# VHH binders against Imidazoleglycerol-phosphate dehydratase (hisB): the designs that were tried, part 4

Target 1, 187 residues: Imidazoleglycerol-phosphate dehydratase (hisB), of Pyrobaculum calidifontis (a3msg0)
Amino acid sequence: MSYRRETRETLVVVELVPGAVAQVETPIPFLTHMVETFLFYAGLGGRVYAEEKRRLDDGHHVIEDVAIALGRALDQLIGDRSAVARYGWAAVPMDDAFALAAVDLGGRPYWVVKAKLPNVAIGGYPLPMFPHWVRSLASEARATIHIYARGRDPHHKVEAAHKALGLALRAAVSPASGVQSTKGVLK

## First folded at step 16 (VHH)

Design j6 (from n2 with K58N)
Fold by ESMFold2, fold request of step 20:
Structure j6 (fold): chain B 187 residues (1-187), chain A 123 residues (1-123)
Amino acid sequence: as target 1 above (187 residues)
Amino acid sequence: EVKLVESGGGLVQPGGSLRLSCAASGFTFDYYEMSWYRQTPGKQRDLVADITSGGSTNYGDSVKGRFTISRDNTKNTVYLQMNSLKPEDTAVYYCATREYEWTGDTYEVYDYWGQGTQVTVSS
């Protein structure tokens, strides 16, 4: 499953291959690390490539466009949602940081991020963009995503959150049969 | 648990100097903006100075040119050097830091305060 997104500001190419090793290249080191982490724990590999066509000062477009492209590629990869478990969750510690993630693949996009963070950039990644990244991913993957993270170190909190999200997604896409809804339909 | 402890307050004569210190613990200090505020009885706390994790500074109009904020990340400490003190600088000085929970284009703010240290500029 592949997806190409090109705008005036960015180019993003995503290819997702279950069980493969991910090759991730972006102009923002922390984004590269977080996407690698997310894909590794989700059991996904392939390629994620992003570049800036126009200098943007803060990297906001690249971070969001990677989430959009990943979400669209995930939606394609998941396919028939009556064939998956639908719900997945994980809890991940990282030193004194702790993150919970829960995913519902039922088709209604929604997002919640509860993580108290400073207003700072880490490795070129403005932390205010982390909730935007989750929002764009949830919207394009047609999923509801909840993330909670606690701890002393903001780098560890955000990294643990990406690990937890990957594991939660892996659980949610695991094989199952029948529509996983008391209404008998997903929407 | 975020903990901020101010020190260095006291009584000084007009024109004098003081250096305030704030020892921080309970978070990875290097990532956090730090601020000094002051409060006189019956008034809200006013921003005196702030400093980003990268060292960029900002000052209130009434103290610009007289006060200097600095930080030492190896000691988890923020300082306020106060020169050319005036009676109007008399206040309780608070060290502060802040966290945010972003919900897209908006956010909630979580302020953390020290206990304060009294600065009195008189006689």
Scores: ipSAE 0.687, ipTM 0.868, lowest interface PAE 1.1, mean pLDDT 91
Fold by OpenDDE, fold request of step 20:
Structure j6 (fold): chain B 187 residues (1-187), chain A 123 residues (1-123)
Amino acid sequence: as target 1 above (187 residues)
Amino acid sequence: EVKLVESGGGLVQPGGSLRLSCAASGFTFDYYEMSWYRQTPGKQRDLVADITSGGSTNYGDSVKGRFTISRDNTKNTVYLQMNSLKPEDTAVYYCATREYEWTGDTYEVYDYWGQGTQVTVSS
């Protein structure tokens, strides 16, 4: 599945292929690494390409637009929600850090990110954008995402969160029989 | 758990100097901005100086030119060199750092403080 998003600020192309290796290219090194990490643990490959047409901010646009594109690509990839497990979760330690992520592919966008972080950029990635990234991803993927991360190192927190999120998503998209709802329908 | 421990305070005469230290633990120091505040009884804490993770500094107007904030990431320590001390500088000095929890367009702030160290400037 492929998705192309082009605005005045950015161009983002996402091609997701289950079981493949991901090639990720963005102008923000830490973003690239986080997306690689996320996709790897999600069991997704393909290509993620992002460029900034105009650098008018500290990377907010590209970060958000990458999340949007990923979310939409994921939504397309998942397709019929009646054939997936719907729910997934994972807990991942990374040295001092611990992250828990849970995903519901039930069609309702929602996000919770609990992570205390310093107001700093890591590898060009402003940490304040982490929750925004999750929000955008959740919204466009029509998913509920919960992330809780704690620890001493903000790099480890965020990276652990991406690992956990990937694993959670992997579980959530795993094959299942029938609509995973007591109501028999999903949005 | 974030822990900040100040030291170096004491009694000095006007015109004297002190060097405060703040030993930090429980977080990856080099990612965090560090600050010094001071407070006198019955008054609010005022910013004395701050230093970003990148080393950019900011000072309260009353201490500019006299105080210098610095950090040693290898020691997880932030310092406050106080020169040309005045009686008005008498206060409890606190080391601080801050975390944020962003939730969309809003955020919560979490401030962490040391126990403080008393600085008294008197003849």
Scores: ipSAE 0.875, ipTM 0.934, lowest interface PAE 0.4, mean pLDDT 95
Fold by OpenDDE, look of step 16:
Structure j6 (fold): chain B 187 residues (1-187), chain A 123 residues (1-123)
Amino acid sequence: as target 1 above (187 residues)
Amino acid sequence: EVKLVESGGGLVQPGGSLRLSCAASGFTFDYYEMSWYRQTPGKQRDLVADITSGGSTNYGDSVKGRFTISRDNTKNTVYLQMNSLKPEDTAVYYCATREYEWTGDTYEVYDYWGQGTQVTVSS
């Protein structure tokens, strides 16, 4: 499965396959690392490539467009929502930091990110963009995502969150028998 | 838990100098902006100076040219060098840092403060 998104600002290519190691390349080192981390713990491999065609902001567009592309690719990869567990969650410690992530693949986009962070960039990644990344991912993946992260080190908070999110997603996409809904249907 | 502890305050004559220190703990100091505020009884706290994680500084108009904010990341400490002190500089000085919680198009601000240190400038 391959997805290509191109705008005036960015070019993003996402190819996702289960059970492999993802090759990730973006112009933002910390973004690259976070996407690698997320996909690794999600049990997803393939290729994520992003380039910035126009530098109009502090990485805002490339971060969001990568999230959008990943979300759409995930939606396609999941396919029939009635064949998966739907729900997944994980709690991950990373030294001082602790993160909890929960995912619902019920077809309704929603996001909650509870993480107190300084207004700083790490590895070219403005931390204010972290919730935006999650929002974009949730919207395009048609998923509800909750993330709670705490700790002393903002690097560890964000990284722990990506690990937890990956693991939560991995659980949510696990095979299941029967529609995981009391309504009997999912979007 | 975020903890900020100010020190270095005291009584000084006009034209004198003081150096305030703020020892920080409970967070990874080098990622955070640090600020000094001051407050007199019955009045609001006013920004005196701030310094970003990258070392960029900003000062209140009344202290420009007289005060210098600096930081030592190896000691998790922010400093306020106060020169040419005036009676109007008398106040409790507070060290502060800030976190944000971004929620879509808005954000919540969380400020953390020390207990403050008294600075009195008087002849």
Scores: ipSAE 0.874, ipTM 0.933, lowest interface PAE 0.4, mean pLDDT 95
Fold by ESMFold2, fold request of step 20:
Structure j6 (fold): chain B 187 residues (1-187), chain A 123 residues (1-123)
Amino acid sequence: as target 1 above (187 residues)
Amino acid sequence: EVKLVESGGGLVQPGGSLRLSCAASGFTFDYYEMSWYRQTPGKQRDLVADITSGGSTNYGDSVKGRFTISRDNTKNTVYLQMNSLKPEDTAVYYCATREYEWTGDTYEVYDYWGQGTQVTVSS
């Protein structure tokens, strides 16, 4: 599934292909690395392309717009949510860092990120933007996402979180039948 | 667990110099801003100097030109070189760093402090 988002500030193109290798190009090296990581562990490939038309805010628009485009592409790719497991989770260590992610594809968007981080940019990526990336992804994918990360190294914490989120999403989209709700309906 | 250990405090005469050190552990030092604060009894802790992960520095007005903050990322240590000391510089000096936990458009701040080291400037 593919999605194109163009604004005054950015252009983002997302093509998702289950089981393929992801090719990710963005103007922010750490964002490229994190999206590659997320998609790899989610079992998704294809293409993610982003470019800045204006550099106004140290990449804030690009980071959010990539999450928005990914979320919309994921929503379309998943399609009928009665055909998936709905819930997925993973725990990932990375040296002394540890991240836990849980995903509910029930259709209600929500997000929680609990990670203590310094106010610094890594590879052009301001770390305060990581929770906003998660928020935009959850909103557009119509998913509830919880992420918890601990550790001494902020790069490892954020990377482990992306690995955990990818694995959690992979589990949540696994094939299943019937509405996975005690109410018999989603949302 | 973040741990900060100051050293180098003591008694010095006016006009003298002193160098404070702060050994940091429990976090990847290179990514963190580091700060020195000082406190006299009954007053709030005042910013003395801070240094970003990239090495940019900022100083309180009362110490500008006399104090220099620096860092050695290979030793996980931040320093405060204090020159031209005055009796008004007498205080407990604290090494500090902080983390943030963002929740939407707000955040919680988590300050981490050392035990403090006494600097006394007396004739």
Scores: ipSAE 0.659, ipTM 0.856, lowest interface PAE 1.2, mean pLDDT 91
Fold by ESMFold2, fold request of step 20:
Order: sequence, then structure tokens, then C-alpha cells
Structure j6 (fold): chain B 187 residues (1-187), chain A 123 residues (1-123)
Amino acid sequence: as target 1 above (187 residues)
Amino acid sequence: EVKLVESGGGLVQPGGSLRLSCAASGFTFDYYEMSWYRQTPGKQRDLVADITSGGSTNYGDSVKGRFTISRDNTKNTVYLQMNSLKPEDTAVYYCATREYEWTGDTYEVYDYWGQGTQVTVSS
């Protein structure tokens, strides 16, 4: 499964392959690291390639466009959702940091990120963009995502959150029989 | 937990100098903007100076050219060098930092304060 997104500012190409190793190339080192981490813990590989045609906003377009492309590729990969667990969650420590993630694949997009962070860039990645990344991913994957992270070090907090989100998604897409809703339908 | 401890305040004559220090703990200091504020009784705290994680600085109008904010990331300490002090600089000086919780287009701000250190400029 593949998806291509091109705008005046960016190009993003995503190919998702369950069980494979992810090859991630972006112009923002911390974004590359976080996407690699997310995909690894989600049990997904393939290719994520992003480039900037123009850097006018400290990478804001690239970070959002990668989330959009990943979300659309995930929606396509998951399919009709009649054979998945629907809910998934994980708790991940990383030294001082602790992150929880919960995912509902029921089809309603929503996001909550509870992480107190400084206003700083790490490896070219402005931390205010982390909640935006989650927002864009949830919207395009048609998922509800909740993330909680605490700790002393913002790098550890954000990284633990990506690990937890990957594991939560992995659990949510695991095989199950029938639509997982008391209504018998997801929408 | 976030801890900020100011020191270096005291009584000084007009035209004199003081150096304030703020020792920080409970967070990875390098990533955080740091600030000094001051307050006189019955008034709101006024921004004196800011310094970003990268070292960029900003000053209040009344202290430009007289005060210098700096940081030492190896000691988890922020400083305020106060020169050419005036009686109007008399206040309690607070060290501060902040965190943000972004919720899409908006955010919540969480401020953290020290206990304050008194600076008195008088003959």
C-alpha cells in the first residue's frame, strides 16, 4: 500500500508493509527518528520519504504532511475494520519519562495530547508540532487517539509517546472477529 | 518536581550592582526558556528579562542596557546581572520557567516560580 502527497512546499511518499523494516528519510532528523520509532512499534515497515521544496516555517509543513500521508496509508491498509480488535493501548517508560497511548479505530477522528513541554525545537522539530502531528494522523486514519506523557526530559517524553502510540496501534489492528461495537456498526 | 531557588538579593546603594542566581532542578534545564520577573507590593509581576534555550534574550523597557540575563546549562543556573541600580528597581525578583500543553490551535500555559529574592536600592 502506497500514498503520495505533493504540495507546493513538500513531497511525501509512504509505502506501508506489515512486518517489514521501515526506511525513513525526511529533512528533519527528529521527525525521521520519531517516525521510525512509531512504525517499528506498530509492526510496520516499508518506506517513508519526505522532502521540502522550501523551508519557510521551520518544517511545519513537512511534519504535518508526513502525518497526513501516514494516516491515509494506514486507513487504506486497515481496510473495512470488520476483522480488527478496534481498541489498543500501551504504556511505555523511557528513563524518567512515561507515556500512555490509546487508539480507537471506530472511524471517528479525535485527538487528545496531554504532555507538558517546553517551547523548543529538538533535532529540527519544533515540539508544538507534536500535538499537530497526532491531530493530522488521527484525522486521516479516522481514529481517536489519546496520549499522556510525563517526565523530566521532553525528548524522552515525546519518544516514549511515539513508542506507546506504535504499540497501541499494533494492538488495535490485531485480528478479531466481527465488528467490535455493541451497536454492531462502527458509525 | 520543578524547583527554582533564587539568591543574591540584598541592600545596595543607587548606582550599585547585584548579581542574582537561580538554581533549577527537576527538569532537563537545557530545553527550557528561563525568565526573571519582579514585583512590588500590590502590583502584578513584571517581566524583567527572558532567555531562550538557545540563548536569545529579551528585556523590559526600564532595564535595557543595565541588566543582563545569562544561563549556564552545565550548572542548571540562570543569572541576572543588575548594574546602575535605581530606587525604582526595588522589588522581589522571581525566577520563572514555563511549560505548554498544546491542544491544536490553542495552548495552556503552566508557570513555575521560585520563592523570590528581595532587592532594595536605597541610600
Scores: ipSAE 0.704, ipTM 0.874, lowest interface PAE 1.1, mean pLDDT 91
Fold by OpenDDE, fold request of step 20:
Structure j6 (fold): chain B 187 residues (1-187), chain A 123 residues (1-123)
Amino acid sequence: as target 1 above (187 residues)
Amino acid sequence: EVKLVESGGGLVQPGGSLRLSCAASGFTFDYYEMSWYRQTPGKQRDLVADITSGGSTNYGDSVKGRFTISRDNTKNTVYLQMNSLKPEDTAVYYCATREYEWTGDTYEVYDYWGQGTQVTVSS
């Protein structure tokens, strides 16, 4: 599944291939690493490419656009939600940090990110953008995402969260028989 | 748990100097902005100085040119060098750091404080 998003500010290309290895390239090193991490643990490979045509800010546009593109690609990949487990969760420690993520692929966008973080950029990634990234991903993937992260090291918190999210997503997209809803339909 | 412990306060004559220290623990110090505040009884706590993780500094107007905030990441310590002290500098000085919880367009702030150290400037 491939998705291309181009604006005046950014170009993002996402190709998701289950079971493959992901090649990720973005202008923000930490973003690249986080996306790699997320996809790796999600069991998704393919390609994520992002470039900034214009950078007048701290990079929040490219971060957001990558999340949007990933979300849309995921939404397409998941399809009508008739053959997936729908729900997934994972808890991941990373040294001092601990993260819990839960995903519902039920078609309703929603997000919760609980993580206390300093106002700093790591590897070019402004940490304030982390919840925003999750929001964008959840919205475009039409998924509910909950993330809770604790610890001492902000890097570890965020990275653990991406690992947990990936694993949660992996579980959520696992094969299942029939629509996982008591209503018999999902959005 | 975030812990901040101030030291270095005391009694000094006008024109004298003090150096405050704040030992931090419970978080990865290098990533965090550190601040010094001061408070007198019955008054609000005021920002004295802050220093970003990158080393950028900011000072309250009343202390500019006299106080210097610095940090030693190897010791997880932030310092406040106070020179040319005045009686009006008398206060309890607090070390602080801050975390944020962003919700997209808004954020919640979590401030962490030390116990404070008394600085008294008197002839």
Scores: ipSAE 0.876, ipTM 0.934, lowest interface PAE 0.4, mean pLDDT 95

